# Miniprotein binders against a2bj90: the designs that were tried, part 93

Target 1, 235 residues: a2bj90
Amino acid sequence: MSRSARRKTSALNTVLRVVEVFASIQGEGPFTGTYSVFVRLAGCNLRCPFCDTRYAWSLEAGKPLGVEELVEEIARYEPSLVVITGGEPLLQRHPLNSLVEGLESLGLRVQLETNGILPAPARDEQLWRVYHVVSPKDVPVRVPGAKLHPSWVDYARATGRAWFKFLVANEQHVREVAEYVAKLGIPRSRVYIMPLTPEKLDMKELLELHSRIASLAVKWRLNFSPRLHLLVQLP
Short names: E, the ipSAE of ESMFold2; O, the ipSAE of OpenDDE; V2, 0.75 times the mean of E and O plus 0.25 times the DockQ between their complexes.

## First folded at step 10 (miniprotein)

Design HA6 (at its last look DockQ between E and O 0.77; V2 from the best seeds 0.80)
Fold by ESMFold2, look of step 10:
Structure HA6 (fold): chain B 235 residues (1-235), chain A 84 residues (1-84)
Amino acid sequence: as target 1 above (235 residues)
Amino acid sequence: SPEDVIREIDETLEKVWELVAKALEAERRGNLEEAERYQREALELMRKAAELARRIGHEQMEREIREFIELIERLIEIIREDRE
């Protein structure tokens, strides 16, 4: 009998509650345009009035999937980027770290999307080396219970792996964002402003809004994020 | 005074998410008893927030807070499943 290999079972048996897994283009932030696999995790600690993924709010909206199974499914797409989103993915912190471990063992690049209420990764977390796009919901319009955890600014400074993205509708919002990031010491090179897209916007209106916010980004020397997937009609 | 209650609810929600953060850290460190304790403290505070919302008649806020109660209850169930 030959020597048998032990399977790595403890971390690989960890379970995530997953709403959906799909391939598309990253339409927002610093990785805009990248061929990506999206993993939408269930559960959220906010009830934003402008949320376009309300179906992910309840933890019960997710199916339980083992981390090893999920890694294998993601790998079959051959993604250039794995985007972990939700709800709020950090509510499933422990099994999420296991997923990141599995993806990184295959050399896959990972980006997390978070509202920043829960703390930034610690140095001993697998999430420490992942890229993060943090979307605070306490400026310009505060959502109840939204408070950016201060560790995200420290993390961004220490690692260079976090960017901050803000939904804005007009110049008054942009001024509020600029004041907020200045007070927190977030350099403008890490800041994106993105159009706050109302419901029932046709393509002409969507493009006009993009043009308006992009012009404000130039005026205020901030980065601009499109909602590219909406412009090209991808999920 | 309704605005004072709304501010109190908002501050309570912030405290709840701080407790949830502590629970998630305890879970990451493998201390599942501590994780459950923090989540149960969070649940108690969230129930107080729901009562405050009901007291001022803010139906949408009360409904949202009850959805957060369900979330925390499910997080506790998951901790118990992981322990077994």
Scores: ipSAE 0.847, ipTM 0.939, lowest interface PAE 0.7, mean pLDDT 91
Fold by OpenDDE base, look of step 10:
Structure HA6 (fold): chain B 235 residues (1-235), chain A 84 residues (1-84)
Amino acid sequence: as target 1 above (235 residues)
Amino acid sequence: SPEDVIREIDETLEKVWELVAKALEAERRGNLEEAERYQREALELMRKAAELARRIGHEQMEREIREFIELIERLIEIIREDRE
């Protein structure tokens, strides 16, 4: 442990507001099918009308947990991946870096989910070392205040550890995504489209929607993300 | 028009998150005075956005912006509590 690492554990970096910790299968993005522990952090800088985790929007929805305690809790599940999600995890960036350091010290793989509004990790952050799935909320459905920070494109290019996941409901959305990523210079190999699922879909409707969006992914030469957890009825 | 005001609110929120990002970066560098300045600026812009939403009668948007004010205020408090 370098002397520099010991000094940066100031008190400021020791507590996270956590909504829930649970084990499941990663249902989305490049790690679909992976046995994962999910850490849902509290607080979000968006109010997406299609959000399925609205209960995590307030910081008060989370309990304060020490980073060390949280690392120990996560480790007990023996996960193949730790998924840090929530509202917006990067609102708690400083203690999140400490969490990542703890998890990485145990040899655990970490994947962050973010809306991409806040800047990508800097090279000197622990977050630089982990995988990121960025879900922009400015395309195809614009959420107020949502703008992808340009540093995510640079981070993806520099590290190869970022993917971009877009919620789509139809071919027009897929076209808009294709145009957007082309304009930003994001390689298609880093782009996932995922079904935008209304809360009230039955299993038949959900499967049909997956089929339609998957076919569009092939047509538009984009990667497809299922919502596997919904299909297999896991958390 | 109400649509113009909504666009202005959207642009204001974008600026708020840019300021929050700058505050987080200032904190990372240990410049607390700079961080607090950006946080104050962010809160001021959000208060203006809430007032704009109120004026056009967009109650949902006003509520959401107020929730963001609370979010930022609480984040500031947590950071202060962790320093003491």
Scores: ipSAE 0.775, ipTM 0.908, lowest interface PAE 0.6, mean pLDDT 92
ESMFold2 (binder alone), look of step 10: mean pLDDT 81; pTM 0.754

Design HB1 (at its last look DockQ between E and O 0.76; V2 from the best seeds 0.76)
Fold by OpenDDE base, look of step 10:
Structure HB1 (fold): chain B 235 residues (1-235), chain A 84 residues (1-84)
Amino acid sequence: as target 1 above (235 residues)
Amino acid sequence: GDPEELRKRAEETIREAQELLKEVIERAKKTGDEELQWMARLAEIYLRAAARAFQKGDLEKAEYYLKLAQELIEEAKELLEKSE
């Protein structure tokens, strides 16, 4: 491959479609409570009916940002964690690997949020080195076209850097999660259940739902993920 | 199908679910079962979400939350029937 072809492939791998960059507290999963910069990438391969970030579904909803500029922007916040989220971040896998390389070069910790439909990182990707919270949409919430890619189970076993976060409404959903993770051989210590919250819940209903799902987490010996940002009214 | 006919059917289904939920709530209050009362409140939450989605013209969201509400209503009915 000519030096010109490598430069053109490098240039295509240096731009991300970004919806927003903001600082907040990670409200969900194993890093709950961590001061984080969130990078919401544009584009999603799902259309979850319960999605609260529908504005990120189109790639066109994002602005093109250079990886270097984005690394500098993130670094100014002095984050304890960089959370890459969006629609589905792995739709931008190539420039995302470059972003991870830049962030890791600064000693920043990176956590990816993914729906797990696309393949897990390969060993030669920069993404292999980061933390992943995989949120399957097949079980129990049964989003059309959702299917967990089996490579995420292998990645979790190989690296210990993946967790699985499931949306649940009731005990039946928690049972389905327990059966699903048992069948896949996912250790319960890597499984989080999180309340399926519709938009515009009042605080009383939100707290009661959290309490009920947390009690189910204890009963079923699973980890509980709050939606802490909703409870404390942060973005 | 005609989008207006689909909309009308969805609205009718939401109304039917609302009536069923009222019955379940009334029966649940008589049992004193806190878990059953919670299931009824959770069904109400999702049914309100369905109705809001419907009012916004988001039929996919409306149908999704309606289904969740219906599943909870049926589960609550089955529990009530076993307790009687």
Scores: ipSAE 0.769, ipTM 0.892, lowest interface PAE 0.6, mean pLDDT 92
Fold by ESMFold2, look of step 10:
Structure HB1 (fold): chain B 235 residues (1-235), chain A 84 residues (1-84)
Amino acid sequence: as target 1 above (235 residues)
Amino acid sequence: GDPEELRKRAEETIREAQELLKEVIERAKKTGDEELQWMARLAEIYLRAAARAFQKGDLEKAEYYLKLAQELIEEAKELLEKSE
């Protein structure tokens, strides 16, 4: 095949189902405050009762986009960080690795958000080199069908490029997180607790919830993650 | 069971939790105990979220937040019994 024909065939074979692409501030985890472009991929292997993005659950909810087209769209925003989220992005693992390759060729920093059910990246994957924020849903929030794949702990140790973020509603939840991460050997420096925020909270409720969970983070010597985008009313 | 009866029982459960919470809030205030007051306030936030989800017909979300609120109410009641 000619170079031109091979490019067309490759672009058609490397397609992502994308729900939305938008610029905002990363509001959670270790990169809080960073000017980011969010790429929400379709499909999820969970049905969390508190999910704010139920419109991304079905793989069919995404528009098919070629990876090269998507890289160009993202680059036009001039982001400081590209956040790949979803649903569960690892359901589209193969084309996701191609997207990461394209973004890294432009020097763009990439962070993946995952529920950690599917395995961590292998050394031969482009995803091996990006940052990951892993949000287990089996503890303490007890979502059925959720179970953190143990490879994420191994990956975090090997690379230093993974952090673990837990939704918590109260101190009992924080205690459960502390026990869970100790059992798995996850150091406290890699652990964030974040307030489980129901939708439609007014600003007073949002601040109260943040204040309580932040004080618990200090008490339990864990990192605190805000939901900054909610506080500043960004998407 | 009867869908209307199941919905009525869920509504009653939320209302019963609201009544218990009102009592817990007042008792927690009288103690001056900061932790008890936080338990009561968090319970109020999640119980209100359960009620909102119920009114929108999202019973799974309503049940989830109701359970969180009930756990906080129960913990607060146990601590209040110990201190009283």
Scores: ipSAE 0.765, ipTM 0.895, lowest interface PAE 0.9, mean pLDDT 91
ESMFold2 (binder alone), look of step 10: mean pLDDT 82; pTM 0.773

Design HB10 (at its last look DockQ between E and O 0.70; V2 from the best seeds 0.00; counts 0 for: pTM E .781 < .8)
Fold by ESMFold2, look of step 10:
Structure HB10 (fold): chain B 235 residues (1-235), chain A 93 residues (1-93)
Amino acid sequence: as target 1 above (235 residues)
Amino acid sequence: GDPEELRKRAEETIREAQELLKEVIERAKKLAEKTGDEEAEDLQWMARLAEIYLRAAARAFQKGDLEKAEYYLKLAQELIEEAKELLEKAKEL
């Protein structure tokens, strides 16, 4: 690339549309309990009926922020983990790679949350080196337009940096997950089942749902993911 | 279709599921009281999860979120139907 073209490409990769930045606890998946800063990026390629972050669906919901400014804001929290979520963060892939570069230059650990429709990182991407929690929406919850990109399984195998987290409502869903991951060659150690949790459950309902899905995780020899932030009433 | 007609159909479907669930809950409880085996416990959980998702469907309906209501109603109906099938099989045995 010419120097002029390289400058333009770099400038375009330095702005993200960000809905919110906040500190909390990672409540889900393999990093449950970690003091985290969440960076919610705007835009999503799905419209899940059960989504609890519908305010992030539109790209216009995000404010344009420079990557350097965002790195500085995140660093002020002194996080143990930076969780990049959304919407679907990979819709902003190029500037996201710039953000990851900035965060890693400060020694900050990064985890991405994705629905896995867009391809896994290539070896030459900054995203290659971060942790990924992939939440497919095709099985068992059958969200229209969802389909896990097969590159995520290859990426997980090559790097050991990806886990797969599935929303489940009942034992039939768990059976479907077990069959799905077996077909794809995803080892059980990389698989989490998590209760499909409606909004506004009371604490009794939350605990019952967690209890049932946890018991199914043991029965099916899968990892269990809570929604810990709901149980402890954090954002 | 007509939004008012769609809402009326959804409300009726939720009410019908609630009535069926009451029967399923009672039969699953009676089975569990007679036996404590794993199948009886699974049936009680099917009924309880159906109740949770049916309440979620009703809440979404009351808020006017018909897509969410329909989604949770479908989950509840699947659990109710599975439980009914197992209960009918248990009576046959």
Scores: ipSAE 0.755, ipTM 0.873, lowest interface PAE 0.9, mean pLDDT 89
Fold by OpenDDE base, look of step 10:
Structure HB10 (fold): chain B 235 residues (1-235), chain A 93 residues (1-93)
Amino acid sequence: as target 1 above (235 residues)
Amino acid sequence: GDPEELRKRAEETIREAQELLKEVIERAKKLAEKTGDEEAEDLQWMARLAEIYLRAAARAFQKGDLEKAEYYLKLAQELIEEAKELLEKAKEL
């Protein structure tokens, strides 16, 4: 392999397409309430009709940032957690492993948000060590082209570092989630249901929706994920 | 099809869903007056949630986001049909 080919492959593994970096509170899933830096990566393999981050769907919507520069930027916020999100972060799997290595070298905790379509981390990836919140889009919301990759169930069982977060609107959706996770052998303790919120809800409607879905979570013995950032008006 | 014709048909479908939602709300109120029970509150909530999604569909159509509009319209329709099924079961009790 020529020196030029090695430099091109090394450069491809060290640059991410990043839409935004910001500090906030993690509003969703098992880390709700944690002071976090969010890294929104560009590109998505889905086109969810309900997506609130459509501006991240194209890879071209992101700026190229070096992994080292991005690690330094994140570290300046002194985060309790680094949340890697986007469209689909695992579309940038190679430089994402390098980012995780850099962040973990500083003792930073990392949590990935993924739609679960792409394979779970392998044992030799840096991504194997981090926390994952998998948000399936096949059940109950039935996004075209969404299918949970079965390796996420195996990863969750092997590591205890994965949770599954499902968007729900009503009790029928909660039933479909309960049946789906039972069929896959996912422990209920690893399952979160979250309100499917349309844009521009008022605070009264948003609170009522949270209350109703939380009551369904108790009834169905599932964990509840708020959308806390919407309730407290943070990004 | 003509995008304008598709939009018009979608607006008609939203109007039909809004009429069905009004019927469900009226039936749910009459049930609440008779039973006083938690089930009537749940039906009223389903109706309010269907209204939220219909408003979201209408906003999406106004913006030309047909995929989002169709998705929220379908979700509202599913809630309306579920509410009707619950109302029919409550009459058999």
Scores: ipSAE 0.670, ipTM 0.844, lowest interface PAE 0.8, mean pLDDT 90
ESMFold2 (binder alone), look of step 10: mean pLDDT 75; pTM 0.674

Design HB11 (at its last look DockQ between E and O 0.90; V2 from the best seeds 0.78)
Fold by ESMFold2, look of step 10:
Structure HB11 (fold): chain B 235 residues (1-235), chain A 84 residues (1-84)
Amino acid sequence: as target 1 above (235 residues)
Amino acid sequence: GDPEELIKRAEETIREAQELLKEVIERAKKTGDEDLQWMARLAEIYLRAAARAFQKGDYEKAAYYLKLALELIEEAKELLEKSE
């Protein structure tokens, strides 16, 4: 196949709509502190009122990039972790699996961030082998239309490669999370609570909120997730 | 009501919440109860977020944070009445 024919095939099957690619640290969840390259995919199946990445909601916000070209771009950063986020990355599931295949062929560790509405990976998907941080939006924040697909709990049990992260504001929210995860059979070792941080908080307010939610995590024997990138002022 | 009426009602609700919160913050300080004082400050954080979103015309965000603030204010009021 000529280069031109290969590019036509790529456009048909292996193109992702990408909002941005950048290096930073992973500020949230089990991989907090890891030097990472973030790949923000366009499109979301939710319109959360507290969303801080509204610019990624529409598929039109993304530029079409070939998966092979994207893998090469990511590799040049020499990341310790590739974080695939968005919007909702699973809206672009087919080319996303191709991206994961390319990244894994280079030995790169991959983490997906998802709201968990679409099903967990099947065993025959490349996404089966990556790490997932699932952020359900039906408790306590209760976004309309959000519902965790039950396959994520099965996937987490089968693979050990999924964690569940919840935005909370206070102890009542933590109680709701605890009840929700108990009902679904999600072990507390897989659960993170993270502070719900509105825009424009000063550093004192950010630290106080982190301190309070961390104390609740200890009290309820759950894991705590910071929003470290806000504390150290990185993207 | 129509959207214009809902906006006017939201504005009044924010103003009423601001008045209530001023009193709740001062009463919470007098208790010495660390958790109650934090509840009042958290309500202030979310009410400020609601007011900011309202001024920008982001009424979904405003409503979301306003609801959180009102729940915290009401809870704080109930705890203050019990402790007093």
Scores: ipSAE 0.688, ipTM 0.855, lowest interface PAE 1.2, mean pLDDT 90
Fold by OpenDDE base, look of step 10:
Structure HB11 (fold): chain B 235 residues (1-235), chain A 84 residues (1-84)
Amino acid sequence: as target 1 above (235 residues)
Amino acid sequence: GDPEELIKRAEETIREAQELLKEVIERAKKTGDEDLQWMARLAEIYLRAAARAFQKGDYEKAAYYLKLALELIEEAKELLEKSE
């Protein structure tokens, strides 16, 4: 392999396509309420009809940022957590491992949001060390081309650093989630259900939907994920 | 099929779903069942989302939320029929 090929591969591993970086409260999953810096990466391998971040679907929607520059930008916020999200962050797996290495070197906690289509981290990846919230899009919402990669179940079992967050509309969806996680051998303690919210809900409807899905979470002995950022009107 | 014909059919289906949902809402109010009334309100939420998506030319989103609304309407109808 020529020196030129190694330099091109090294340069590709140090640049991320980033849509936005902002500070907020983590509104979803096991870290709800945590002061967080969000890094929204560009590009997605899905086209979820209900996606609220459609502007991140194209890789071209992101600006190229160096990993070092991005680590410095994140560190200035003094975050309690770094949330890496986007379209699908794992589409940028190589530079993402470098980002995680940089953030961990500063003692920052990292949580990845992923749709779980791409394989879970391997033991030799920096991504192996971080927390993961996997949001399957096959059940119950049945997005075309969505399928949970089985390695996420193994990763969850091996590390205890993964949770599964499912979008639900009604009790039938909650039933489908309960059956799905039972079949996969995912412990209920690692499962979150979250309201499937369309855009531009009023606050009354949003609160009622949260209440109804939370009651179903209790009934079905699952964890509830709010969409806290929507409830408190944060980004 | 012709994209224009598909769009027209989707618009017709949204209108039909709106009429059906009005009936379900009125029937649900008579039962006093709060869960059934919620199901009808949830169907309305998704149907409004479908209509908004359709008006924006986002036909995939429109179809998705229309499907969710129709599923809830049908579930509500089945529950109404069991209560009668």
Scores: ipSAE 0.799, ipTM 0.911, lowest interface PAE 0.6, mean pLDDT 93
ESMFold2 (binder alone), look of step 10: mean pLDDT 82; pTM 0.777

Design HB2 (at its last look DockQ between E and O 0.73; V2 from the best seeds 0.75)
Fold by OpenDDE base, look of step 10:
Structure HB2 (fold): chain B 235 residues (1-235), chain A 84 residues (1-84)
Amino acid sequence: as target 1 above (235 residues)
Amino acid sequence: GDPEELRKRAEETIREAQELLKEVIERAKKTGDEDLQWMARLAEIYLRAAARAFQKGDYEKAEYYLKLAQELIEEAKELLEKSE
């Protein structure tokens, strides 16, 4: 490949479509409570009926930002963690690898949020080095077109840097998760269940739902993920 | 199908689910079973979410939450019938 082809491929790999960048507390999964900068990438390969970030579904909803500019913007917040989320971040895999490289060069920790439909990182990707919270949408919530890519199980086993977070409404959903992860050979220590919260719950209903799902997590010997940001009224 | 006919059928289905939920709530209150009472409250939460989605013309969301509510109502009914 000519130097010109490498430069053109490098230039295409330096721009992300970003919906928003903001500082908050990580409210979900293994890093709950961490002061984080959230980078919400545009575009999603799903249309989850329960999605609270529908505005990120279109690639056109994001603004093009250079990786270098984005790294500088993130660094100004002095985050304890950078959370890359969106619709589906892995739709922008190439520039995302460049972003991760830039952030890691500054000593920043990175966590990716993904629906797990696209393949896990390969060993030669910068993404291989970061933390991943995979949120399958096939079980128990059965979103059309959702299927966990099997490479995420292999990635989790190989690296210890992946966790699986499942949305659940009731005990039947928790049972389905327990059976699913057992069948896939995912250790229970890497599994989180999280309340499926509809929009505009009052605080009493939200707390009761959290309590009930947390009790089910204990009963089924799974980790519990709150939606802490909703409980403390942060973004 | 005709969007208006789909709308009408969804409204009817939500109303039927609301009536079934009222029955389940009344029966659950008589048992004193807190878990059954919670299941009924959770079904109510999802039915309200379905109704809100429907009012916004978000039929996919409405159907999704309606299904969750129906599953909870049927589970609660089965548990009530086993307790009688």
Scores: ipSAE 0.744, ipTM 0.880, lowest interface PAE 0.7, mean pLDDT 92
Fold by ESMFold2, look of step 10:
Structure HB2 (fold): chain B 235 residues (1-235), chain A 84 residues (1-84)
Amino acid sequence: as target 1 above (235 residues)
Amino acid sequence: GDPEELRKRAEETIREAQELLKEVIERAKKTGDEDLQWMARLAEIYLRAAARAFQKGDYEKAEYYLKLAQELIEEAKELLEKSE
């Protein structure tokens, strides 16, 4: 089969369990502010106490959807970025690679959000070519069982397509992040700190938390990630 | 693992932390130390989050945020003792 025919055949033969598809802005990390379509995949290998998307934890929360149909739905939004998130999207790795292939064939830019427990993409995966924002949950937030797979650092060095985003609550956490990334050899330019944001904060608390963590980012010479969608009240 | 015992322990711990925090906030203000005042303010934000989660019966989330608040309160207390 030709390269074009193989892509069509792959998309037709695979299914993803999808919780929701919606348009919004990317509120976090290096692509903050970008008009995006979010694809939330079902299933997660963690049960973080602070998770704001618990409804995506179970694989059964997702509806089965064919990759070809999903690509067409996404394309109708005319997104500047497709954000694949979840639970943990890499739990559906095989059909996810098919989705990425379909999106890239249309010239759509793709970003994956992952907790980094499962290994980084291999060179022969479609996922190798997309952008990744890796959010480790072992340091500083100390979720048990959340160890970052070491392949993500190797992947970031080999491709330049991964950034590391850490939830922090205070300056002690920022110190821990700085120590952690130094030990792993992750350059500061690839590191974001983001406020650990409890749900239902009023706007004053939300702004104060952002202000403090942003000041710490400057002090420690790290990148700051807002949770912009919370500040502007978008999903 | 007794749910009633865990609830009672968490409730008492939240009350104790709230009382300590009131004291820490006032003492931090007297120092004029911006970092100490932020430490107290962050503790207040996370302690309120713990109380909200407790009220909703999400005891795992409540305990997580309570621990964050307690760490901030204890650090602030230690620093205040050294400066006073």
Scores: ipSAE 0.777, ipTM 0.896, lowest interface PAE 0.9, mean pLDDT 91
ESMFold2 (binder alone), look of step 10: mean pLDDT 81; pTM 0.752

